# VHH binders against AP-4 complex accessory subunit RUSC1 (RUSC1), part 2

Target 1, 145 residues: AP-4 complex accessory subunit RUSC1 (RUSC1), of Homo sapiens (Human) (q9bvn2r522to666)
Amino acid sequence: DVGHLVLTTLCPALHALVADGLKPFRKDLITGQRRSSPWSVVEASVKPGSSTRSLGTLYSQVSRLAPLSSSRSRFHAFILGLLNTKQLELWFSSLQEDAGLLSLLYLPTGFFSLARGGCPSLSTELLLLLQPLSVLTFHLDLLFE
Key: E = the ipSAE of ESMFold2; O = the ipSAE of OpenDDE; V2 = 0.75 times the mean of E and O plus 0.25 times the DockQ between their complexes.

## First folded at step 1 (VHH)

Design c11 (framework vhh_8cml_1)
Fold by ESMFold2-Fast, scan of step 1:
Structure c11 (fold): chain B 145 residues (1-145), chain A 123 residues (1-123)
Amino acid sequence: as target 1 above (145 residues)
Amino acid sequence: EVQLVESGGGLVQPGGSLRLSCAASGFTFSDYAMGWFRQAPGQEREFVALISYSGGSTDYSDSAKGRFTISRDNAKNTVYLQMNSLKPEDTGVYFCARESYDFWSGYSEFDYWGQGTQVTVSS
């Protein structure tokens, strides 16, 4: 079943891709460092502005979900929300186009860095795999099953 | 919901030591920096110590440097404050707090607070 595949294959796979090559620490004004995670990439990717407002709305909705107790669960909820709102490709493309953000977050050998500059076919192949999912609908309740 | 519960406060003589604990629940503890604050009777709440999400970085108020040590155990969802060489002016209610960091603004704020634990330093 599609819901089972999304939870057991797609969400973990996307988590692994986003985690690949993440710099282990982000600079922080008070603590001097902060651990990077896929959820922190989501947070950083949501820019104030009309062109990405829908992504900001989804981020806000997921951030306010009280039952989610981990960054991994929030990341999975965000991915399900992107699938349901048909915005997964938009979010991915926004990350790929933001050279400054990618250089801040990722090592040059990470998937997103390679997909942007070193191996553009990786980005194209992933988007082609994800495109058919834009016509599917998933229930957020899959996270609580 | 998010809960922070302090313990370990008590009465101690000047020069004594206390270890405060803060048990956290309702969120992914290892993703957040944690701080200790204190409030003396009739005074404003003041910063005491801060520890990063991993424990790799710490910061202290001038009054706490050299005497207090903040630490954490992410497996136990607990942050600690080891207080040595206590002085009467260290008397107050000690609060545990969670730091929220906004990546885009670079702004940090403390969004959840415990109820506090009383520390009294007197003869």
Scores: ipSAE 0.000, ipTM 0.123, lowest interface PAE 15.5, mean pLDDT 73

Design c12 (framework vhh_8cml_1)
Fold by ESMFold2-Fast, scan of step 1:
Structure c12 (fold): chain B 145 residues (1-145), chain A 124 residues (1-124)
Amino acid sequence: as target 1 above (145 residues)
Amino acid sequence: EVQLVESGGGLVQPGGSLRLSCAASGFTFSSYAMGWFRQAPGQEREFVALISGSGGSTDYSDSAKGRFTISRDNAKNTVYLQMNSLKPEDTGVYFCARDLYYDSSGYYLEYDYWGQGTQVTVSS
């Protein structure tokens, strides 16, 4: 089943990619420090506005799923939702366009930082590798784990 | 205004039990997941336990599993941590926290409000 392959291979691979070069902690006035995660990247990437409104809707849906108990499971659910709505490419593109956000979240040597400025061909290659997924229709349960 | 007030801490001998309470005000309590964290002297805060808004789901750190139980009473706007078989390593300040997103991995914690803490000391 394609859903099983997505969960056991694609989701862990995307999680690792988004975690690459991620600053491990950020300063927080209330708690002192917060651990960063791929889910925190999703949270930060969701903006009020026209171009990313559909991503905000998916973020809200995943955030309200009470059975999900970790940032890792929420990240996986978000990826499943992106596949269901054919928005995976849109989300990666929106991240690459936000230089300020990437600078806040990532070390300069991380994949997303390099793809943005140091090695722009990496983002083009990533999107090209994701292209075959756009021909598939997915009906994945966001709680499928 | 959101307020979280912890109580129930104290000094106990190894093998003893304590029940911590966190009284919440200023928000719709049942709409938020609630967690417990602890901090030993000179250490960073670590996750202990988490409960969903409805109380239908709970998560625990490896050190808390089998010994601690998190629960809540939404009618009383209170979350609890029942601690059994306490060990010296459980010594620390215990904090109640509100979570918008029900996020817990022991390493990925997004909590927006915190209480001031209650001291738990496990010593002979």
Scores: ipSAE 0.000, ipTM 0.152, lowest interface PAE 12.8, mean pLDDT 73

Design c13 (framework vhh_8cml_1)
Fold by ESMFold2-Fast, scan of step 1:
Structure c13 (fold): chain B 145 residues (1-145), chain A 124 residues (1-124)
Amino acid sequence: as target 1 above (145 residues)
Amino acid sequence: EVQLVESGGGLVQPGGSLRLSCAASGFTFSSYAMGWFRQAPGQEREFVALISGSGGSTDYSDSAKGRFTISRDNAKNTVYLQMNSLKPEDTGVYFCAKVLRYFDWLLSPYFDYWGQGTQVTVSS
């Protein structure tokens, strides 16, 4: 079904896009270095400094899901939540607008870096491809089948 | 049907130069960003260079900066990669890609989806 297709195809594809050009480690004042993952991009985009309340609420909800132990599973749950709340465009736009965050997290050749500056049509085309999914509703229990 | 045909590869000694070409058909060429990617034997495919549809913007991998230049001729439906100061590490099969749908190449598990590519070998 559509839910299964989103989980098995779309979510891994979005994970790959967010991982594209991601710096493997970033400096952390406490630990010295922190390993980067797509879930860490979500954390950075919604934690202290974020002005978007609804994205923070979704992040908190996903972070509380005890059965999700991997960063990949949490990332997939966040994407499903964005689709259900019709906030995928909002999250993408907020990430694209934060030049400082992108330079902290991504190499210049990464998808999000290219989509922000050199090739803005990349983000437009991605959002157009995802638009039909905005009328669908998904449940997080899909992650447990 | 979208078709991309790469050419211009060959054997060259370290420090040499090559100019790759990619002839495109089956889509409105000037409406799409075009990129060059490469794969060495046993390695993952990697990004090399990208050019916007109008040719007004370009981007390069760190390994390509200062040595490679991407360009395009929209009247001829062709994208080019000028490679200077070639190193043995540049050896691989070079592919061009239509980039407006960035998803397409990330989801493709096989190089055949972009055509045959063109072999570049840098060896003495």
Scores: ipSAE 0.000, ipTM 0.118, lowest interface PAE 15.3, mean pLDDT 70

Design f01 (framework vhh_8fcz_2)
Fold by ESMFold2-Fast, scan of step 1:
Structure f01 (fold): chain B 145 residues (1-145), chain A 120 residues (1-120)
Amino acid sequence: as target 1 above (145 residues)
Amino acid sequence: QVQLVESGGGLVQPGGSLRLSCAASGFTFSSYAMNWVRQPPGKGLEWVSGISGSGGSTTYADSVEGRFTIIRDNDKKMVYLQMTSLKTEDTAVYYCAKLRYGSWLPFDYEGQGTQVTVSS
């Protein structure tokens, strides 16, 4: 089943890609430093100037309607939401275009840094592989399995 | 065709208990997770609890963990919220919710809600 495959294969793979080259802490001018995780990338990507309004709405829905115990589970929920709202390509593209955010969050050798700069085809290849999944709908039950 | 009908709300004193019920129809009940969501007076929606289609997995908001229990009876197409140790902060309209089209998002409640008031 597609939903089980997404949770057991796609979501962990995307988590690993987003975690690749993440700096262990990002600077926060108010509180000092914040520990980095793939979920913290999602948080940063939906703030004003880092995302479209529609992605901020999805983030709010995920955070509010299905609070999860771990950053990994929250990241998986956000990916399911992107697939259901057909916004996965939009989210990746917005991350790729935000040079300031990427330099804040990632080392130069990370996947997203390389995809934006030295190897632009990496982003294109990934998005083409993910395109068919953006037309599918996934059930809330996947979050409880 | 999808119908969700909540009941069981009322006035209770702090520390009391109450059981909410939700009767579902118009869809394959056991194939979908069911959720309870609440809206306190003058505030937005707050997710409270969820239960998987089989009933094998449950999740709770931190504010209700250990006090509330979500239960379902797939044979009767019912989901319940057993509330104990009620606080004044639990005062809200409670909604039973299923996602539209079986999708995880957007979250959509179809019921009219049931009022829970916790006060002396």
Scores: ipSAE 0.000, ipTM 0.124, lowest interface PAE 15.5, mean pLDDT 69

Design f02 (framework vhh_8fcz_2)
Fold by ESMFold2-Fast, scan of step 1:
Structure f02 (fold): chain B 145 residues (1-145), chain A 120 residues (1-120)
Amino acid sequence: as target 1 above (145 residues)
Amino acid sequence: QVQLVESGGGLVQPGGSLRLSCAASGFTFSSYWMNWVRQPPGKGLEWVSGISSGGGSTTYADSVEGRFTIIRDNDKKMVYLQMTSLKTEDTAVYYCARGLKYFGSLYDYEGQGTQVTVSS
C-alpha cells in the first residue's frame, strides 16, 4: 500500500538526504555540544524563531510521542505528519531559505548546502518532485504496527 | 473502518454552554492526536482545538482560548469539547478530526459533524 512504501522507501530516503553532509556535532547553549542527526535539523528549523506555527505544533507533537524512542523514528513521524498536513514542501522551502542555519549544521559538500549555493536547481527540482505528495493522506498508525 | 461520530450540538443562547462529544472506533485511539474543527455557514474550515494522544498537551485557537476546553478519555475512546460563554460567532458545524492538524484544512479522518447554533 502507499503508506507502506512511504514508511519503507520515502522516509528513509529523506532521512539520508537530510543526513548528507551533517556536521558531527554542533554547539547547544543549553547542553554545550549536541550530536547532529536529521531530528536535530528538525528541532533547529522549528523551535523558537520559526515563522510557521503549524510546523512548531507538529514538532511538539512528535517530540512527546513516548513510543518513538530513536531520533530516526521521530524524524519519520515528522515526515508523515508533514505529508498528512500537506506541509512537506513548506518545511523544505523554509529550511533551504535559512542560509545561517544550513551553514551551522552542514558541511559545504552536503546536499542542502549544494542545493542552496552551488546547485540551486537541485532545490527547485526536489520541491517540484515533492509537490504531488501534498494530495496524499497518511496515518500515524503505520509507525505502531 | 475508521469512524468518528459527533454529538451534543444544538440551539443555545449567547453566554450559554454546550458539551460536544466524539465517539471514535476502528483505530488505536490512544495513538492519535484529536482535534475539533468548525465550519461557519458559508465559510471554510477553522481549526478550534487539539489534544495530544495522552492528553498531556492541549492547544486552542485564539478565538476560543479561555472559553473552550478539550478533554479526552482513552479508555472510552471519546474526545469532548466543553464550550462556555458562547457567542453568535461560534455558530458552525463542529467536526471531530483525527491527526496532527493546526490550521483548518483537509484532515486524515473527520466525522459527519454536529450543528451548533448560538442565537437569541
Scores: ipSAE 0.000, ipTM 0.107, lowest interface PAE 17.4, mean pLDDT 70

Design f03 (framework vhh_8fcz_2)
Fold by ESMFold2-Fast, scan of step 1:
Structure f03 (fold): chain B 145 residues (1-145), chain A 121 residues (1-121)
Amino acid sequence: as target 1 above (145 residues)
Amino acid sequence: QVQLVESGGGLVQPGGSLRLSCAASGFTFSDYAMNWVRQPPGKGLEWVSGISYSGGSTTYADSVEGRFTIIRDNDKKMVYLQMTSLKTEDTAVYYCAKDLWGYEDSYFDYEGQGTQVTVSS
């Protein structure tokens, strides 16, 4: 089952990539010493006034899903929504193009920082690995476990 | 304008209990997760606890897990922190914080007084 594969392989892999090199604390988030998470990256990427209105709509939808019990579950639901709308590559590219956001969120040695600067081939390799998903139509329940 | 007003702090002995309250206004309360954060004397901010929009999910820092309970009342636009088995290291100014992303021009200012919790023998 493709949904099961997405949850057991793709979602953990993307979570690990987004978590790589995250700064532990940002004062502008008013979270004290709470560790940044992949979900906090999603939040920062879809702020008000952005031209990525469809991503902001998905963020709002996922953030209001009461049954989701953790930032990890919210992150997975967001990825499922991106697959349903074929916007995973759009979201990834928008992160890579925002140098200011990446500098705010990540250490220079993090995957997304390296993919933008030191190792540009990393983004190309990731997109190539995601290519088989582009020919599929997904209709995944955002609360799917 | 977002307003969050904390209350309920005080002096309590180790092992004691205390209930903090936060009254919210200026935003659609039921659309946002709510958090408690604290600042011990001479130290930086520490996140303590969070609660989802409906109150159906809660999360806690390891240091307070099993001792603190976060609760919300969406009808009253209130969030609470029930603290039990208090330790001297829980001494801090406690701040209520709205989850950080909203499509309203709103933010929480935790630079106010907050509510002081002092745990001493």
Scores: ipSAE 0.000, ipTM 0.149, lowest interface PAE 13.6, mean pLDDT 72

Design f04 (framework vhh_8fcz_2)
Fold by ESMFold2-Fast, scan of step 1:
Structure f04 (fold): chain B 145 residues (1-145), chain A 119 residues (1-119)
Amino acid sequence: as target 1 above (145 residues)
Amino acid sequence: QVQLVESGGGLVQPGGSLRLSCAASGFTFSSYDMNWVRQPPGKGLEWVSGISGSGGSTTYADSVEGRFTIIRDNDKKMVYLQMTSLKTEDTAVYYCARDYYEGSWLDYEGQGTQVTVSS
């Protein structure tokens, strides 16, 4: 079952990839020091300055889902939403192109930092692997079964 | 049920070395970053070090950088903290911790392991 596979393999794998090399804490002028998570990367990637309103809409919808109490659950829901709207490749490309955001959030040895600088082919290979998923449709109710 | 069991603490003299271990169970270990945090006597929690799920990335608090090394063994579901050049200021109860759940600073369980640096 594709739905089960996405929840048990793809979403955890993407979470691990986004978590790779994340700085454990980032400074915030208003709230002080806050710990980073893959969900915090999503938050930062869709804030003001984004060229894609649809990503911001999806973020807002997932943020308001009360049954999703953990950052990991919200990240999984966001990935399912990207798959349903065929925007997963767009989101990864947008994140990869934002040098300022990546340097703020990631250590130089993290996947996204290396893919941007030291090993650019890594980002191209990842995007190619994600392309077949753009034809699939998913529903957020998979998280509530 | 998430379980984290710390061990390896003890009494050591300044300049000494010690290795802490944390055995994890109840979750997909390689999918979570792992952290070491400590609580000195009479003070709040301090984050010490973190390691990504793959082990490819590590980071350290300024106070321990160059002295401590975090490593993990995903096959054994273990995370370790190798401590060298220990100082009296490193005296604390050490806890291992995984990714946050929303609203908490860290998910951790177990009693921690006491490290005392004293002559």
Scores: ipSAE 0.000, ipTM 0.155, lowest interface PAE 12.8, mean pLDDT 69

Design f05 (framework vhh_8fcz_2)
Fold by ESMFold2-Fast, scan of step 1:
Structure f05 (fold): chain B 145 residues (1-145), chain A 120 residues (1-120)
Amino acid sequence: as target 1 above (145 residues)
Amino acid sequence: QVQLVESGGGLVQPGGSLRLSCAASGFTFSRYAMNWVRQPPGKGLEWVSGISWSGGSTTYADSVEGRFTIIRDNDKKMVYLQMTSLKTEDTAVYYCAKSPLYLGKSYDYEGQGTQVTVSS
């Protein structure tokens, strides 16, 4: 079924895409070093008080789901939420428009760096492939089976 | 048809304790995470605490961490909020809220809430 396909194929593929070219560590004044992950990209990409307020709301909702203890599970939940609310394109566009954030988080060879500069059609092609999923709704409990 | 009935609120002095209760019906309680949210006078809703469907994981807002404890009883279809070291800024109407059926949707809360007033 399509729900399991999304969880077993699409969500891991998007996780790998977001992890592509991600710098391995960032400085953290409290813990010394923070390991980067796709979930840390989501954290950095949502901005309080911006025109993308709905992304911040989704991030908050996912971060407060007590059953999700891993960054990978939280990332998968965020992707499902983006699909359910039809905001995947908004999130990708917001991330790509933030050149400062991308240069902080990614090596130049990463997918998001290339999609912004070296091959801008990459993000458009990805979003076009994902558009048919916008007519589907994915249950929250799908993550806990 | 989600129904959530909150109780246990009242007037308490700063530093005091209260235990809020929420009785749930109209859905398969043991399959959903549950939350407490509050609305202080003249302000918007603030998420307070959450508990997983099994009770195995809990999470708290920074403002209540270390002072509040959320627990659930799936057999009785109840969720509770144990509040200690209460502060005047904890004054609010407290609502029990079911996690959404679908990610990206608002919390489900349909009760009248229970008023907590912290004053000397």
Scores: ipSAE 0.015, ipTM 0.317, lowest interface PAE 6.8, mean pLDDT 75

Design f06 (framework vhh_8fcz_2)
Fold by ESMFold2-Fast, scan of step 1:
Structure f06 (fold): chain B 145 residues (1-145), chain A 121 residues (1-121)
Amino acid sequence: as target 1 above (145 residues)
Amino acid sequence: QVQLVESGGGLVQPGGSLRLSCAASGFTFSYYAMNWVRQPPGKGLEWVSGISGSGDSTTYADSVEGRFTIIRDNDKKMVYLQMTSLKTEDTAVYYCAKDEPWYSLYDFDYEGQGTQVTVSS
């Protein structure tokens, strides 16, 4: 089914896209070093002053899902929530427009850095491909599959 | 389920080279960042290098920048650490490490068994 395809194909592909060019580690005073992940990009993108209220609400809802045990599972849940609330394009656009956040999180050769600076057509092409997905509706119980 | 098996360690003289390998199984390898971490004798874990799932982005600890190279082969589910200009302070057990879960007290989801690298004259 489409739900199965989203979980086994689309969500991992979007995870890989967000992970592309991501700086693998940030130095952290408690752990010595903290690894960056696509979920950490989501967290950073929805902090106060960095996103719309609706994106922050979705982040909070996903963060409360007790059965999720990994950053990857939370990222997948967030993507499913974006699809279900018709906000996937909004989230990607918000990331692409935040130059400060992208330079903090990404190497210059990463997809988001290239899409913003070196190859701006990449972001336009991605947004055009994502627009048809806005008509899809998904149930979050797919996470238990 | 998730398994990481390191190999390639050994005794080498200062200035020498070694290539470490890590064979991964039990997860969708190409979608996870992979890391090398090390534990020197009597010290805690130290992050060494990381590579994105696609292999397009790499990052290195300041202590190894310019001397080590991390690469991956997603078709073979392998990650490698090419080590050159080895120093005595590089002596450690080296671990391959997969992405961490959000609740982990460590930065890594899973670490392998480790491979010993000893740099001495």
Scores: ipSAE 0.000, ipTM 0.132, lowest interface PAE 13.1, mean pLDDT 70

Design f07 (framework vhh_8fcz_2; at its last look DockQ between E and O 0.26; V2 from the best seeds 0.00; counts 0 for: pae E 9.4 > 2, grease 25.1 > 24.2, SAP .683 > .668)
Fold by OpenDDE, look of step 2:
Structure f07 (fold): chain B 145 residues (1-145), chain A 123 residues (1-123)
Amino acid sequence: as target 1 above (145 residues)
Amino acid sequence: QVQLVESGGGLVQPGGSLRLSCAASGFTFSSYAMNWVRQPPGKGLEWVSGISYSGGSTTYADSVEGRFTIIRDNDKKMVYLQMTSLKTEDTAVYYCARVPSLLEYLRGSFDYEGQGTQVTVSS
């Protein structure tokens, strides 16, 4: 089952990648200080008025799914949604280009910080690995576990 | 064979300056980003600075930002680290390193097979 493979291999790998070099805490206007997670990165990447309105819609959809009780499950659902809409590469590309977000959420030694600065080949290689997935058609259930 | 040879280390007083050099051979130098890493006594490896393949982009650890400058010469296959306002906590063996691939990065692997150069900051 393709869904099973995605959840057991691709999703954990991307989760680990997005978590790499993540600052443990971030400032939050509501709670004061919040523990950072890959889902936090998804939240921060969705900005009102952004050219990627479709990503905001997907975030909103995932956020409203009551059965998703953990940040990890929400992140996985978001990845599944990106695959369904052929936007996985686009999201990672947009993330890597957001200097403000990276400075806010990541340590200088993290993957995305290094990819944007001294090791741009890391960014290129990641996007090349994700690009083939954009030509495939997925119909994954966001609640698939 | 990939070779990285570091030089330029030494003993310096706090507030002093040093310039490290790295001579690279055995690979297409201009195709790789280059990095400086260091290992303080009794501590693990710490990333210091990186520079893109073309030299157009640089990045630094917070601890050295504003004090260190990384430069490369692709014609000479050299990487340099200009260190200023040195502190006692900068004492370490410094290595020149490249990242071979995304997979190697995820494994925590850097290509820094050189002997390194010792930097000691002491009054």
Scores: ipSAE 0.018, ipTM 0.317, lowest interface PAE 5.6, mean pLDDT 86
Fold by ESMFold2-Fast, scan of step 1:
Structure f07 (fold): chain B 145 residues (1-145), chain A 123 residues (1-123)
Amino acid sequence: as target 1 above (145 residues)
Amino acid sequence: QVQLVESGGGLVQPGGSLRLSCAASGFTFSSYAMNWVRQPPGKGLEWVSGISYSGGSTTYADSVEGRFTIIRDNDKKMVYLQMTSLKTEDTAVYYCARVPSLLEYLRGSFDYEGQGTQVTVSS
């Protein structure tokens, strides 16, 4: 079952890639000191604007799902939503293009920093692995019975 | 075990040149991209340069573009950083690092940085 493989293999793998090299804490003038997580990367990566409005909509939808109790489950739901709407490549590209955000969130040795810098093959390898999934449909109820 | 041993650092005057070396062992060197990163005194790590597995592609941080050249010799399992027109801002401990494959990233975190070599640019 492709849905099972996405939940048990792809989603944890993408979570690990997004978590790789994350700085443990960030300052926020309004909220103060906070801990970085893959879900907080999603939050920071979605920006108001016509070109990325669909990403912001998906983020809002997932963040308002009451049954999801952890940042990890919200991250998995966001990935499933990106797959269903065929926006995974758009989200990765938007994140990779934001040099300022990546410098703020990631150590230079993290996956996204390396993929943007000295190792663009890392991004192309990932996108090639994800390409077959772009023609499939997944449901958020895969997270539930 | 993956081992990386840096050498070639030292004291050099502004405008001078140094060649750093990194000897790799414990993995199939020719299958991996390699990076140079540096840590200035009291600051965090910053990426300097990268080279593809074949040596066919190189990339550089804006701060070193045109001054540094990254080279590799797969037969000798070596990666080098040729530094020219050195500035006081280049003072740092320099490390070489193996760039993990996508599958290795997916399997977990790991540390492939060597012990480092000190570069001091001062008159």
Scores: ipSAE 0.006, ipTM 0.239, lowest interface PAE 9.8, mean pLDDT 73
Fold by ESMFold2, look of step 2:
Structure f07 (fold): chain B 145 residues (1-145), chain A 123 residues (1-123)
Amino acid sequence: as target 1 above (145 residues)
Amino acid sequence: QVQLVESGGGLVQPGGSLRLSCAASGFTFSSYAMNWVRQPPGKGLEWVSGISYSGGSTTYADSVEGRFTIIRDNDKKMVYLQMTSLKTEDTAVYYCARVPSLLEYLRGSFDYEGQGTQVTVSS
């Protein structure tokens, strides 16, 4: 079904795209520390004072879902929520236009850094591929597995 | 198997010139935009320059604009970086990189295949 295809195809692809070229965090195995992830990008993108504040309600909803135990599952739930609220294109557009955030989060070889610098067609092509999804109506369960 | 082999690096004095080369194999070279990136000593990767798949469009980081020129030859499957007016801050390992198509990005890992070529600018 549509939910299954989104979870098994689209969500992993977008997770890999957002993960590409993220700056690392140091891991301290003695005290423990989580690594940078696509969920870290979501958290940074919806902070108070951001021009994407309209996305903060979805972030809060996903963050409060106790069954979501991993950053990957939270990222997938956020994507499903973006589809349900027709904000998928909006979120990616806002990321690609926020030079300050991208400089903080990404190495220059990452997808979003390339889209702003060496290959601007990547930005245009991504948004064109995402635009049809904004027309479709989705009622996806954020706990979809 | 995708391969990118950088060459042409070396030791030069400030104000000098070098031409870096990148030989590509294992993929349809003319279908991909190409970048030069560099890694200064003890620092992360920094984008330097990019060129469209046809060679009709070029872009440069602010720090190198006017001094570096990116060129490609699709018949020979080569990318070049002509460097002039070199400064000590240009000291780095230089890599060429294939820019994947969006579909390739969405379906798989992005590969960074080259070993790089060392450029050292010192008095």
Scores: ipSAE 0.011, ipTM 0.236, lowest interface PAE 9.4, mean pLDDT 78
ESMFold2 (binder alone), look of step 2: mean pLDDT 82; pTM 0.843

